# VH-VL binders against q9vpl3, part 253

Target 1, 224 residues: q9vpl3
Amino acid sequence: RGKINIQRPKAPHYERARVVAVTQPKYPELPKAKSCFKTRAERTQQQQENPYNEIIAREVRNWLDHSRLVAFFHLSSITADDIFRVRVQLHKQNLHLKSYGSKIIEQAVKNTRYEAIVPLFHSNHCIVFSPDPEKTAALLRIVRRVPQMVLLGGIVEETMLSRNQLVAYAQMPGLHAVQAQLVQTLSQAPGHLIQQLQAHQNSFVQVLDVHAKNQMNEETPKST

## First folded at step 8 (VH-VL)

Design wa40 (framework fv_ontamalimab)
Fold by ESMFold2-Fast, scan of step 8:
Structure wa40 (fold): chain C 224 residues (1-224), chain A 121 residues (1-121), chain B 112 residues (1-112)
Amino acid sequence: as target 1 above (224 residues)
Amino acid sequence: QVQLVQSGAEVKKPGASVKVSCKASGYTFTSYDINWVRQAPGQGLEWMGWISPYNGETNYAQKVQGRVTMTADTSTSTAYMDLRSLRSDDTAVYYCARDEGIWDSYYFDLWGQGTTVTVSS
Amino acid sequence: DIVMTQTPLSLSVTPGQPASISCKSSQSLLWTDGYTYLYWYLQKPGQPPQLLIYEVSSRFSGVPDRFSGSGSGTDFTLKISRVEAEDVGIYYCMQSTQFPLTFGQGTKVEIK
């Protein structure tokens, strides 16, 4: 159960920029940096430990900690105007659409119970956050009209749900039914959530194929 | 109290147009799509189309495509169906219905009382 | 368009006896997401339709447990275990697997 108030992630401010500058290694005034001969592994490790990336990952963790509803989507090609319209409709329902790089998300959920979501972010994606789990139905009604956004799954009251489970949750009447659903979900056998997420990811690939085929068919002129 | 209240009966001549209203109360109007379904005297139900009050998106049945316009006024929580070039076979009871369905599910859990539209010369 | 065919068209039932209504679609109602989008409605005389069953077998809130839906693919059934006087009216099946949404022609249920 998270906090009522959500701390919105901001672009790096003066304090963050200052911290990054202070923690950066001293550059030699040479034509080539001394560290330019580092192996790929060493460069990867150095990037992972960059304080800037950790600051942004902390902001993602704050969103996760303060949101009782988190929904994950694959995002197909969409215009800036269309995504802005979706963002406005979501905001009216206290639903906050955010996009973060896969590396940042991986760092944010590393060593947490939500580490299993990482595979969902290997493609173009976006996340919707809300402090209100009752908004799941409103969320699904809004995105049902946005074919470029394909639901992958989510987290409700700190419980990971597949796409089908999240849809079922949205259709349940009232808080008492919701509590019953959460109890049922929590009582699942070990490994069930991983199986559900893997099955949903496979179904998602099929949905993308269907969507692509439908887009090709929709290009055919309609009878007027 | 959750309800949909429709405008009163209309009698129109062939070639005229009719605009039926459907006023929502007791729920968040923009969170649910409104469908229009008609029923000719002694006949079954025929779907006419839907409108989404949150973005104005519409989808009309081919039979009425080009003659129908569905709109929604969020300030008054009212949906409208405007049917033009009326024919005698447009004589029917017109219902508005709220779509409670989620993720491609379309089920109409709340219906208006119906508006009788009679097209006669 | 998907054509929905109901049988019988009319049914006269003694109170307390069971009733069964069949609905057949011209093509499968199973969608690519694994859901089957079939619904049952009851229209009582002089009233708008009311939802009974959604997604083949789920009873809508407030609908008595004597109503049950079943079926798959193209063949669906609505059963009333014990018909009561208040159950008289016209029953319609509906599909939303493909636009336009289509209804069956209706089954009139009346008490003997």
Scores: ipSAE 0.006, ipTM 0.486, lowest interface PAE 9.7, mean pLDDT 77

Design wa41 (framework fv_ontamalimab)
Fold by ESMFold2-Fast, scan of step 8:
Structure wa41 (fold): chain C 224 residues (1-224), chain A 121 residues (1-121), chain B 112 residues (1-112)
Amino acid sequence: as target 1 above (224 residues)
Amino acid sequence: QVQLVQSGAEVKKPGASVKVSCKASGYTFTSYDINWVRQAPGQGLEWMGWISPYNGETNYAQKVQGRVTMTADTSTSTAYMDLRSLRSDDTAVYYCARDEGIWDSYYFDLWGQGTTVTVSS
Amino acid sequence: DIVMTQTPLSLSVTPGQPASISCKSSQSLLHSDGYTYLYWYLQKPGQPPQLLIYEVSSRFSGVPDRFSGSGSGTDFTLKISRVEAEDVGIYYCMQSTQFPLTFGQGTKVEIK
């Protein structure tokens, strides 16, 4: 049963205002200072920009500024249980998996050195942050078991690296000097990075297709 | 540098309990799961279970479920295996072993020296 | 439980000769994620086991290149191209595709 058994306010402001007016015969209808309408500029700002997007964008910039390792992934459909298991494995290694909307990423990196990453986030995506660049090898070991996460590239020591460059970096663990030199060597042509990242995106479908075919062949082996 | 050091040999009567310790050093204790594997005299290896020092999560082999408890003390970087209601067939060398805890991939890349537990009447 | 069966149970090899150990599982070790979780360990006399091979064919760091692993599905092989004195011990295969983790019964390798 609906209306008959529901106790809801039937006479809100009008009847309360009347009671208040009777109680205070001088200026009975003066409410709180809520009658000021928003200016045209304020209404335009409210409709065109969500102020909470800027707060989240600042969070993203903070992660970028305080992380010496940032890795970008394309994220295919994955269950909540599976992504939770990934997060647990990553967290053990001080690796933090984050997902942000494309507009927030764009706002976070606008007018910064990292603006080139925006095209990576036009599809489903996630980012892994860590203050420790030595964890690159651990990161790659963990995500190799997650076919839904495809590495697109990253940032190490404030230097943008392609997928292949990040994989190469992971194979050279060691002292800070060695890591810094490797990053410098791999990033010798920074202006070329966007082309490399796009090339890796272009190979993405081919990699997934080959992987899917390999899994199908292994799961359903052909009879003699 | 990187090592797992286990407690000394134990001799117990049937029905008693034993608690074996495994002290880790030279690495971040909470980054790796600890597995327990035993080996009866002249026999092969038998997996007992694992514990994650990160969150205390455990998973025990069915044959010892209900008799075993694995714990970890992150302040001392020490893992423990408590086995109750001991029987003569629990006589074995008990090893702790480190693994990376990545999905279903297990690297037992670092092992303790082993703790001999003898259950004798 | 997945049963792991090793053959032979023991073998004596002349130094410098090759050795081959077979490991068979009661069901496929191919995980739904596309990986095959098969490992090889060596237990030298009086020592704990040590990892030799992980995920069928990958050598663990520091393991000599004379050791190689191969196989798929239910049939796996560990090969030693030329056996040396330090290779004496008991070799175990292990699977982690399905809990509980299970080991083969072991293969004893001795120098003739």
Scores: ipSAE 0.038, ipTM 0.530, lowest interface PAE 5.2, mean pLDDT 78

Design wa42 (framework fv_ontamalimab)
Fold by ESMFold2-Fast, scan of step 8:
Structure wa42 (fold): chain C 224 residues (1-224), chain A 121 residues (1-121), chain B 112 residues (1-112)
Amino acid sequence: as target 1 above (224 residues)
Amino acid sequence: QVQLVQSGAEVKKPGASVKVSCKASGYTFTSYDINWVRQAPGQGLEWMGWISPYNGETNYAQKVQGRVTMTADTSTSTAYMDLRSLRSDDTAVYYCARDEGIWDSYYFDLWGQGTTVTVSS
Amino acid sequence: DIVMTQTPLSLSVTPGQPASISCKSSQSLLHTYGYTYLYWYLQKPGQPPQLLIYEVSSRFSGVPDRFSGSGSGTDFTLKISRVEAEDVGIYYCMQSTQFPLTFGQGTKVEIK
């Protein structure tokens, strides 16, 4: 798989910098001409789209557009040192851990095919981006050892996948098998997928709570 | 470029101690855990323990627990395994191996060349 | 402790013929999130072990596609579709589902 894929997209950070530069608001002093008045529609649009949030939202859209792998996680309380270790491990595999506010994510995906994911981000969350979908296995190997990060689902090659579908994708034994799975996944209804992603989020939150309580109980074992 | 280089062969008497070193190069030392695996002459592989250079956390196999200490020096990118109260059944080739996993993950993608430790009967 | 049992203990194979090695665990290796922590290593004469397969079926970088891993639960298999001279050595399975980490006793593969 790795050797046959010779067409890689540009690193998202380079494209993001370019997008930010061309979309960055510039506020020269406006002349006292009639152009200083805005129509009701223009004022409503301007009010709804905060210029600073729009810049960050464009950054998120750039990450989404140029990443062939995007994974969504619920994020529990984690120390700066712990998240730094995780970020370093991910970065070695060209996996980029980002955290954005829910409102910014909503602005980024609004009116796109990914708008349906917005409800997943009303709680604490983080996202991992990569230009290389073959890194899905590496991603899942790293994050399954990080109890604070709970996999909800993702996007591979612009196709939305549930947690179980993403895990299955990571375990596929060859290029032809991967193509067959992607074709099958592409034929599925998005509404059902969103319900599955939300169900996984709720189940994992409960699992984390149980594990936290159990770890506290066995922190000082008497034997062994 | 990416490699683990171990210290030279040691010959010890029963009851002595040995300290084997494992110097890492070509990667960020604190980002991967180091495992120690030994192999007695003509026998299979036996896991001895694990150290995280990130926080100094260790976990030792019960057969050597109480006799082994694993340490890591981040300034020199070197891991150490100190085995005390040597017995004849400690005669083995000792390997250090890099663990590409985190916490409970133990897949060893990079190995040192091995250090032969011989304990006289 | 999880006990790993390999069969056969030795194989003598004519070049170009297939070889198959079995590895059985005393309890299931299935772990959190549906992953199975089973690995295969090859130790060539005079060398340290080298990783061949990780997580049951994933080939490590640079490992020829002649090698394939399969299995689930407690029963795992490593297959070599066409054994070559460079494949001579001792093959070990390993589990990391539970401490302590344990290896199979090894399978020696040699060419006739």
Scores: ipSAE 0.006, ipTM 0.457, lowest interface PAE 9.8, mean pLDDT 77

Design wa43 (framework fv_ontamalimab)
Fold by ESMFold2-Fast, scan of step 8:
Structure wa43 (fold): chain C 224 residues (1-224), chain A 121 residues (1-121), chain B 112 residues (1-112)
Amino acid sequence: as target 1 above (224 residues)
Amino acid sequence: QVQLVQSGAEVKKPGASVKVSCKASGYTFTSYDINWVRQAPGQGLEWMGWISPYNGETNYAQKVQGRVTMTADTSTSTAYMDLRSLRSDDTAVYYCARDEGIWDSYYFDLWGQGTTVTVSS
Amino acid sequence: DIVMTQTPLSLSVTPGQPASISCKSSQSLLHTDGWTYLYWYLQKPGQPPQLLIYEVSSRFSGVPDRFSGSGSGTDFTLKISRVEAEDVGIYYCMQSTQFPLTFGQGTKVEIK
């Protein structure tokens, strides 16, 4: 009976989300207690950065520092209307969709424990932040209807999780003790997790490349 | 904490109008739609319509389409249902309810206490 | 309109015994998005309705484990594993797959 789907979710919330998205507050910046050792080359490169980019990079660090849930997505071509409708649904659950340039993200996570995620952001990407890790289930439910957003992995309670581990976390009941135990169990192989995140990114890029080439071949004839 | 509080009982004559209020507290009023559901004495639940407090958008049930107006005052976090040309079959308890749904899910997780509207004489 | 039909209309249960309520829709409640938007509410005497189950089988927060929902397509069931005195009231199913939102006619649950 209604034209309510991914392109047109509940109509009453569209304008409300527009106002909220424009006026959303930024997390306050937290000072870092420890910084990793930097090489001479890294120090020299930092001095050449655009001041505006450093301001935005600090915004990204604030989101990371104040969010107990961070989810990383590959973002395929999507219309402005569709992404706006996704933002509406996410915001209702205190989930904040952000898009930043790959260089800004590299700058933001440089010399942090999350530097290994940088390769995830070489293609089109977006990040969802939330102070509430129990919203992981709501996040995955919302994104299931958005084929353009492909989950790569995330960070829950400062623990880096692969896609499958984040899905498993979302299926747990809302008991803090049970969820904490699951995060601990899932996070017992840090090196393997980083490799899984990188392998997923590479696998997805390879799948996209194959799909694009197959789609081009299927779109015969191409008159040129 | 989170609560919907409705106005008191009303007794009206046929042909009059009634305006029921529903005051929200403890949550961001503009972030949720408000639905109105009525229940005639000894009968089941009947959906009346909904309003978005953010933009004033409404959707009304066919049975009341020409006679109902739903409004929301964001400054007081209060939703209103104004029903005109009252008939004896409009006698019911009227509830306001908050919509908690994601996407096309419309479920009512928080209800007001109800307002009895009696149309007689 | 989608018509929601509940059976039985009235049910008298000995305390501690199970109860089962059926809800049938005139057409499938499976939405084009792959989800089924069926809900169960309980209205206790003198109170507004309260949400028990959303989207067929998910218990709302604070709802006891003895309540469970199941079903698909046009046939849905609410089960109470052990009925307690506080469970007395009228149970309603509701659909939101299509406008207008419609409720079943209600099932009255009483203790013997």
Scores: ipSAE 0.118, ipTM 0.535, lowest interface PAE 4.0, mean pLDDT 79

Design wa44 (framework fv_ontamalimab)
Fold by ESMFold2-Fast, scan of step 8:
Structure wa44 (fold): chain C 224 residues (1-224), chain A 121 residues (1-121), chain B 112 residues (1-112)
Amino acid sequence: as target 1 above (224 residues)
Amino acid sequence: QVQLVQSGAEVKKPGASVKVSCKASGYTFTSYDINWVRQAPGQGLEWMGWISPYNGETNYAQKVQGRVTMTADTSTSTAYMDLRSLRSDDTAVYYCARDEGIWDSYYFDLWGQGTTVTVSS
Amino acid sequence: DIVMTQTPLSLSVTPGQPASISCKSSQSLLHTDGFTYLYWYLQKPGQPPQLLIYEVSSRFSGVPDRFSGSGSGTDFTLKISRVEAEDVGIYYCMQSTQFPLTFGQGTKVEIK
């Protein structure tokens, strides 16, 4: 009526409007294209008008840039108390469990080397960040007892690792320990050092070969 | 009853292998890691390694790495320690122990009764 | 490997008197995560070891309050305020700050 009533009972008016809409009499006409549907430019403008999303996306980028260990998990239904207990245990190990919407993650990693992770976040998920890659073993010990968290893979020292590779990494000495061992080996027989480097190189080549073979098998078009 | 029950005493010749079992009961087997610790006659305790029944992950002490294998059978709630190429200095009581710790904390709150393994020529 | 050294190796105590066992590590047990992973176990004659103290000073469930642990860095102490007959056995310290897990050589406690 030209005047807005600030406090109206919402439920009764809402239910009546809904019933009336459902029982509306038939006289449909093909609608002309409606300008009420936002164009790509208008959608981009609307996203830009939401500074909250930009702030959170910046936070995600900051976590990615300052973390040498990033682990990705599928998250099944879990109680608030259980996830809080996991978060506390992780925090004591300098491991930071974060949950972000998939749209925010996409915005954070778009046009970066991490864009490939986006498909991992189309279902319920969480991420664990740490500046210390040596904490991978501690991370896996903690989440081993949380069946609702399923490891998908991660990033260690800017290298994308599968679940199995991340588990294998957890059994290795940290980067500083590996470098210390390398320095000690420099004063020993050179053959041993060369063999270690070749073993690691061969393992990496094997992983690439398996990945390439799987990619070819998956992408092979059906012959006619 | 929450307990770990180990297999009986073994007498082996040098170069043989031994497989010690550790049967868990009264708790969820996959929720705790199992550690193996040995004790030579009149000597102290020596850690050998651990296994996670949850995912089969293992970690072995360097002194026995290459000749020890730890496994777990979740269908029977039983952990195994297989030690190969036995030497006289492997003569010891072998204990399995449940690890209640998390992260890098290892508190062995429940121990098996021990399995005496004697290696003699 | 971190070497754990216990002193004394043997201790005879009259009932009701206090006892103190020292455990020294060859390097600091302070983990990079800020925790100190030091434990105390008691092995009674003919039995497997049993946990007494975890993470330096926390008494395990069911352990009498006469047992207390303390220390930091490389020096740790287990104290028994009033030794009782049931406390007879060999006491071991253990560290898990670095693999492999290592134990002290043990301290035998006897009642006079």
Scores: ipSAE 0.000, ipTM 0.413, lowest interface PAE 12.5, mean pLDDT 75

Design wa45 (framework fv_ontamalimab)
Fold by ESMFold2-Fast, scan of step 8:
Structure wa45 (fold): chain C 224 residues (1-224), chain A 121 residues (1-121), chain B 112 residues (1-112)
Amino acid sequence: as target 1 above (224 residues)
Amino acid sequence: QVQLVQSGAEVKKPGASVKVSCKASGYTFTSYDINWVRQAPGQGLEWMGWISPYNGETNYAQKVQGRVTMTADTSTSTAYMDLRSLRSDDTAVYYCARDEGIWDSYYFDLWGQGTTVTVSS
Amino acid sequence: DIVMTQTPLSLSVTPGQPASISCKSSQSLLHTDGYTYLYWYLQKPGQPPQLLIYEVSDRFSGVPDRFSGSGSGTDFTLKISRVEAEDVGIYYCMQSTQFPLTFGQGTKVEIK
């Protein structure tokens, strides 16, 4: 059985009010759409709330316009406490986790070069925004510990990147990473990059199926 | 350049206090916790505690708890370790180290140059 | 406190030959979250320690691929596939699964 660690790791011990201010929207009257963990019925209801759809879509466009780093994730069921811990870790790195319904995302990216990302949001999803592209490494390190969040791809410096390209970008040092990524991006057709992002989502689904089947078969210890 | 620069060597008498500084530059100070690790002459490493410049949270090793205070000044990007009631066995090189880890991971990817604190009568 | 025990305490290696350092913990380092928080540091003469391996087997940026970490539970190993002159120093393992953070007593690696 497990041991009790009475001296806890570096978990935040600051006051509730401060934590709430850090993780919650600044304007409660204009709350963020929560598509992560919502039931299908709630998600459908959210898509039909027309009076707020354009306001929230403008918020999404504002995040896209002011973020030099945008990362897209598939999100599996996760507890409120666990996602709160994720938000705290992300916020320390100036990374902002947001959830929006697919119709709102569609409205936000309409008539933009990123309209092709809409299919990524057919299942539960979330998006991480940051004004600092150097935080890509920190982002991937944080989400590595959150198996419920699976990277699908993203946008760095207004350029669409596949999952593998984002991982490669995260491994590059400082200024050289920006220069190398720009050169790589200039050599790629935009349609090809978008197709890679969509293909990765399909590959991820296939990997999950294989993994699930393998885990069901590998319940017993080796030899004994 | 990303670096941690510590204050100079100190020589103290038993019972005195010492305050070691650790100035961060080249990165966002509030994004990383600062750990303090000491090393007595010819001995191994001993963890002293950590401070989060983000929220001022601290955690001290039991051996020094009650004698140590760690603080951080976000306006100057400087962390401090104040050790009181010094004993001869506090003679060591004191390092500050940036914690690149997240969650329950603690890995020290950037270290200060060390501050020698000598306690002798 | 979790006690970290390193073996050997001293190792003399011919350049280009492999080296292996063991680190044993008094309790399992498997955290309740499923991760194992074990790290390896190198302290070169007159310098502060530098990170080599984090979370058992992940190599830190800039660390040569000749360094590798492995292990689980209470038994961990740092391997150097071919020791170079610049690898001289004292190697420390560290755990962060339980407070206080504790280090092994160190392994001195020297060139013959």
Scores: ipSAE 0.104, ipTM 0.562, lowest interface PAE 3.6, mean pLDDT 79

Design wa46 (framework fv_ontamalimab)
Fold by ESMFold2-Fast, scan of step 8:
Structure wa46 (fold): chain C 224 residues (1-224), chain A 121 residues (1-121), chain B 112 residues (1-112)
Amino acid sequence: as target 1 above (224 residues)
Amino acid sequence: QVQLVQSGAEVKKPGASVKVSCKASGYTFTSYDINWVRQAPGQGLEWMGWISPYNGETNYAQKVQGRVTMTADTSTSTAYMDLRSLRSDDTAVYYCARDEGIWDSYYFDLWGQGTTVTVSS
Amino acid sequence: DIVMTQTPLSLSVTPGQPASISCKSSQSLLHTDGYTYLYWYLQKPGQPPQLLIYEVSYRFSGVPDRFSGSGSGTDFTLKISRVEAEDVGIYYCMQSTQFPLTFGQGTKVEIK
């Protein structure tokens, strides 16, 4: 079978390491009006922010509006080939991995009930979207084998959930109505979600290690 | 409704070939791999191989390697299994099954109704 | 190839009584990734097989809680706490730890 081991990194090839230089006009003509003088950096920043960021922010809002499952992850350094393989496994389960800049995320959620998630994206991050909330269990199972991705929290049925609440949701058996009721019961104010995620920052690696150790103990117990 | 519907029964002479179809509906066809499993009369289950409709990748059991070809047509959401140089011991009910497994897991959560292939002189 | 051996080959059970089926593999089913890829299927008369248990112990959606799977390494067990009339059929274990995928020879469960 063509299933892969994501933990096996591939070294970049020299043929792919060659970057095509983007032609930038580094020295534009001097502005005529002195009173309205702006630095090159200010003009470049203004040009970069306006049209591009708004277009991509609309794409992010569209994903948020049409997804009943949204999961937020911290993303450590990972090769392009490895992340592509993760995307393939996720796509087979109708899970869509997306990465956006922090400013774009901020623009997308500004003045919405999800504005509180912005601090989660201060470091490297990625987001997984799906129209199907039943895929939460499949999502967590896939990413458990990807140590570079650490779950921070998510949104299920338009309700913000902490990491622990999302894990609890994934383990719920029964009818969709029962799962929807659980989501409502587990929901917290956005401020509490941020506090819980910050408390778990020191346990990112430990959470993965404990989970891997628990799985090994279940399959081949040695310490009991 | 989520289902796999297979083509009808076939009766073939030794040395002939047979092509069985498996039409998927009610789900995203490219999101799940399709496995083929056969069952000789009164016998157990035997795995024949799988195909990924996502990228066309295949893997066949050694017993049928060289005589089998599995294909998938994404435009019609249909998987096919073509078995050549038929022998009397190829007489079996052939099932297609959807694989809901991820990574190296293989579990067949949805099965077709089966296609009876009889090889007799 | 990994050979899967089931015992017993057949059993007759009074309704409401428990039943147990053993599945033994010729080598460990523990994959190098730390998971054990063993599955249980039920084939009712005239029907295709249906999934009961995946990855040793997880019940598939809609499978009654009277079914449970356990085991590790080379020894696996499917237990039915109270057999009902609808549970009649042939039970198969399957492994996917190594290619080719292989099934046990089957265990026929009948009601007395």
Scores: ipSAE 0.050, ipTM 0.545, lowest interface PAE 4.6, mean pLDDT 79

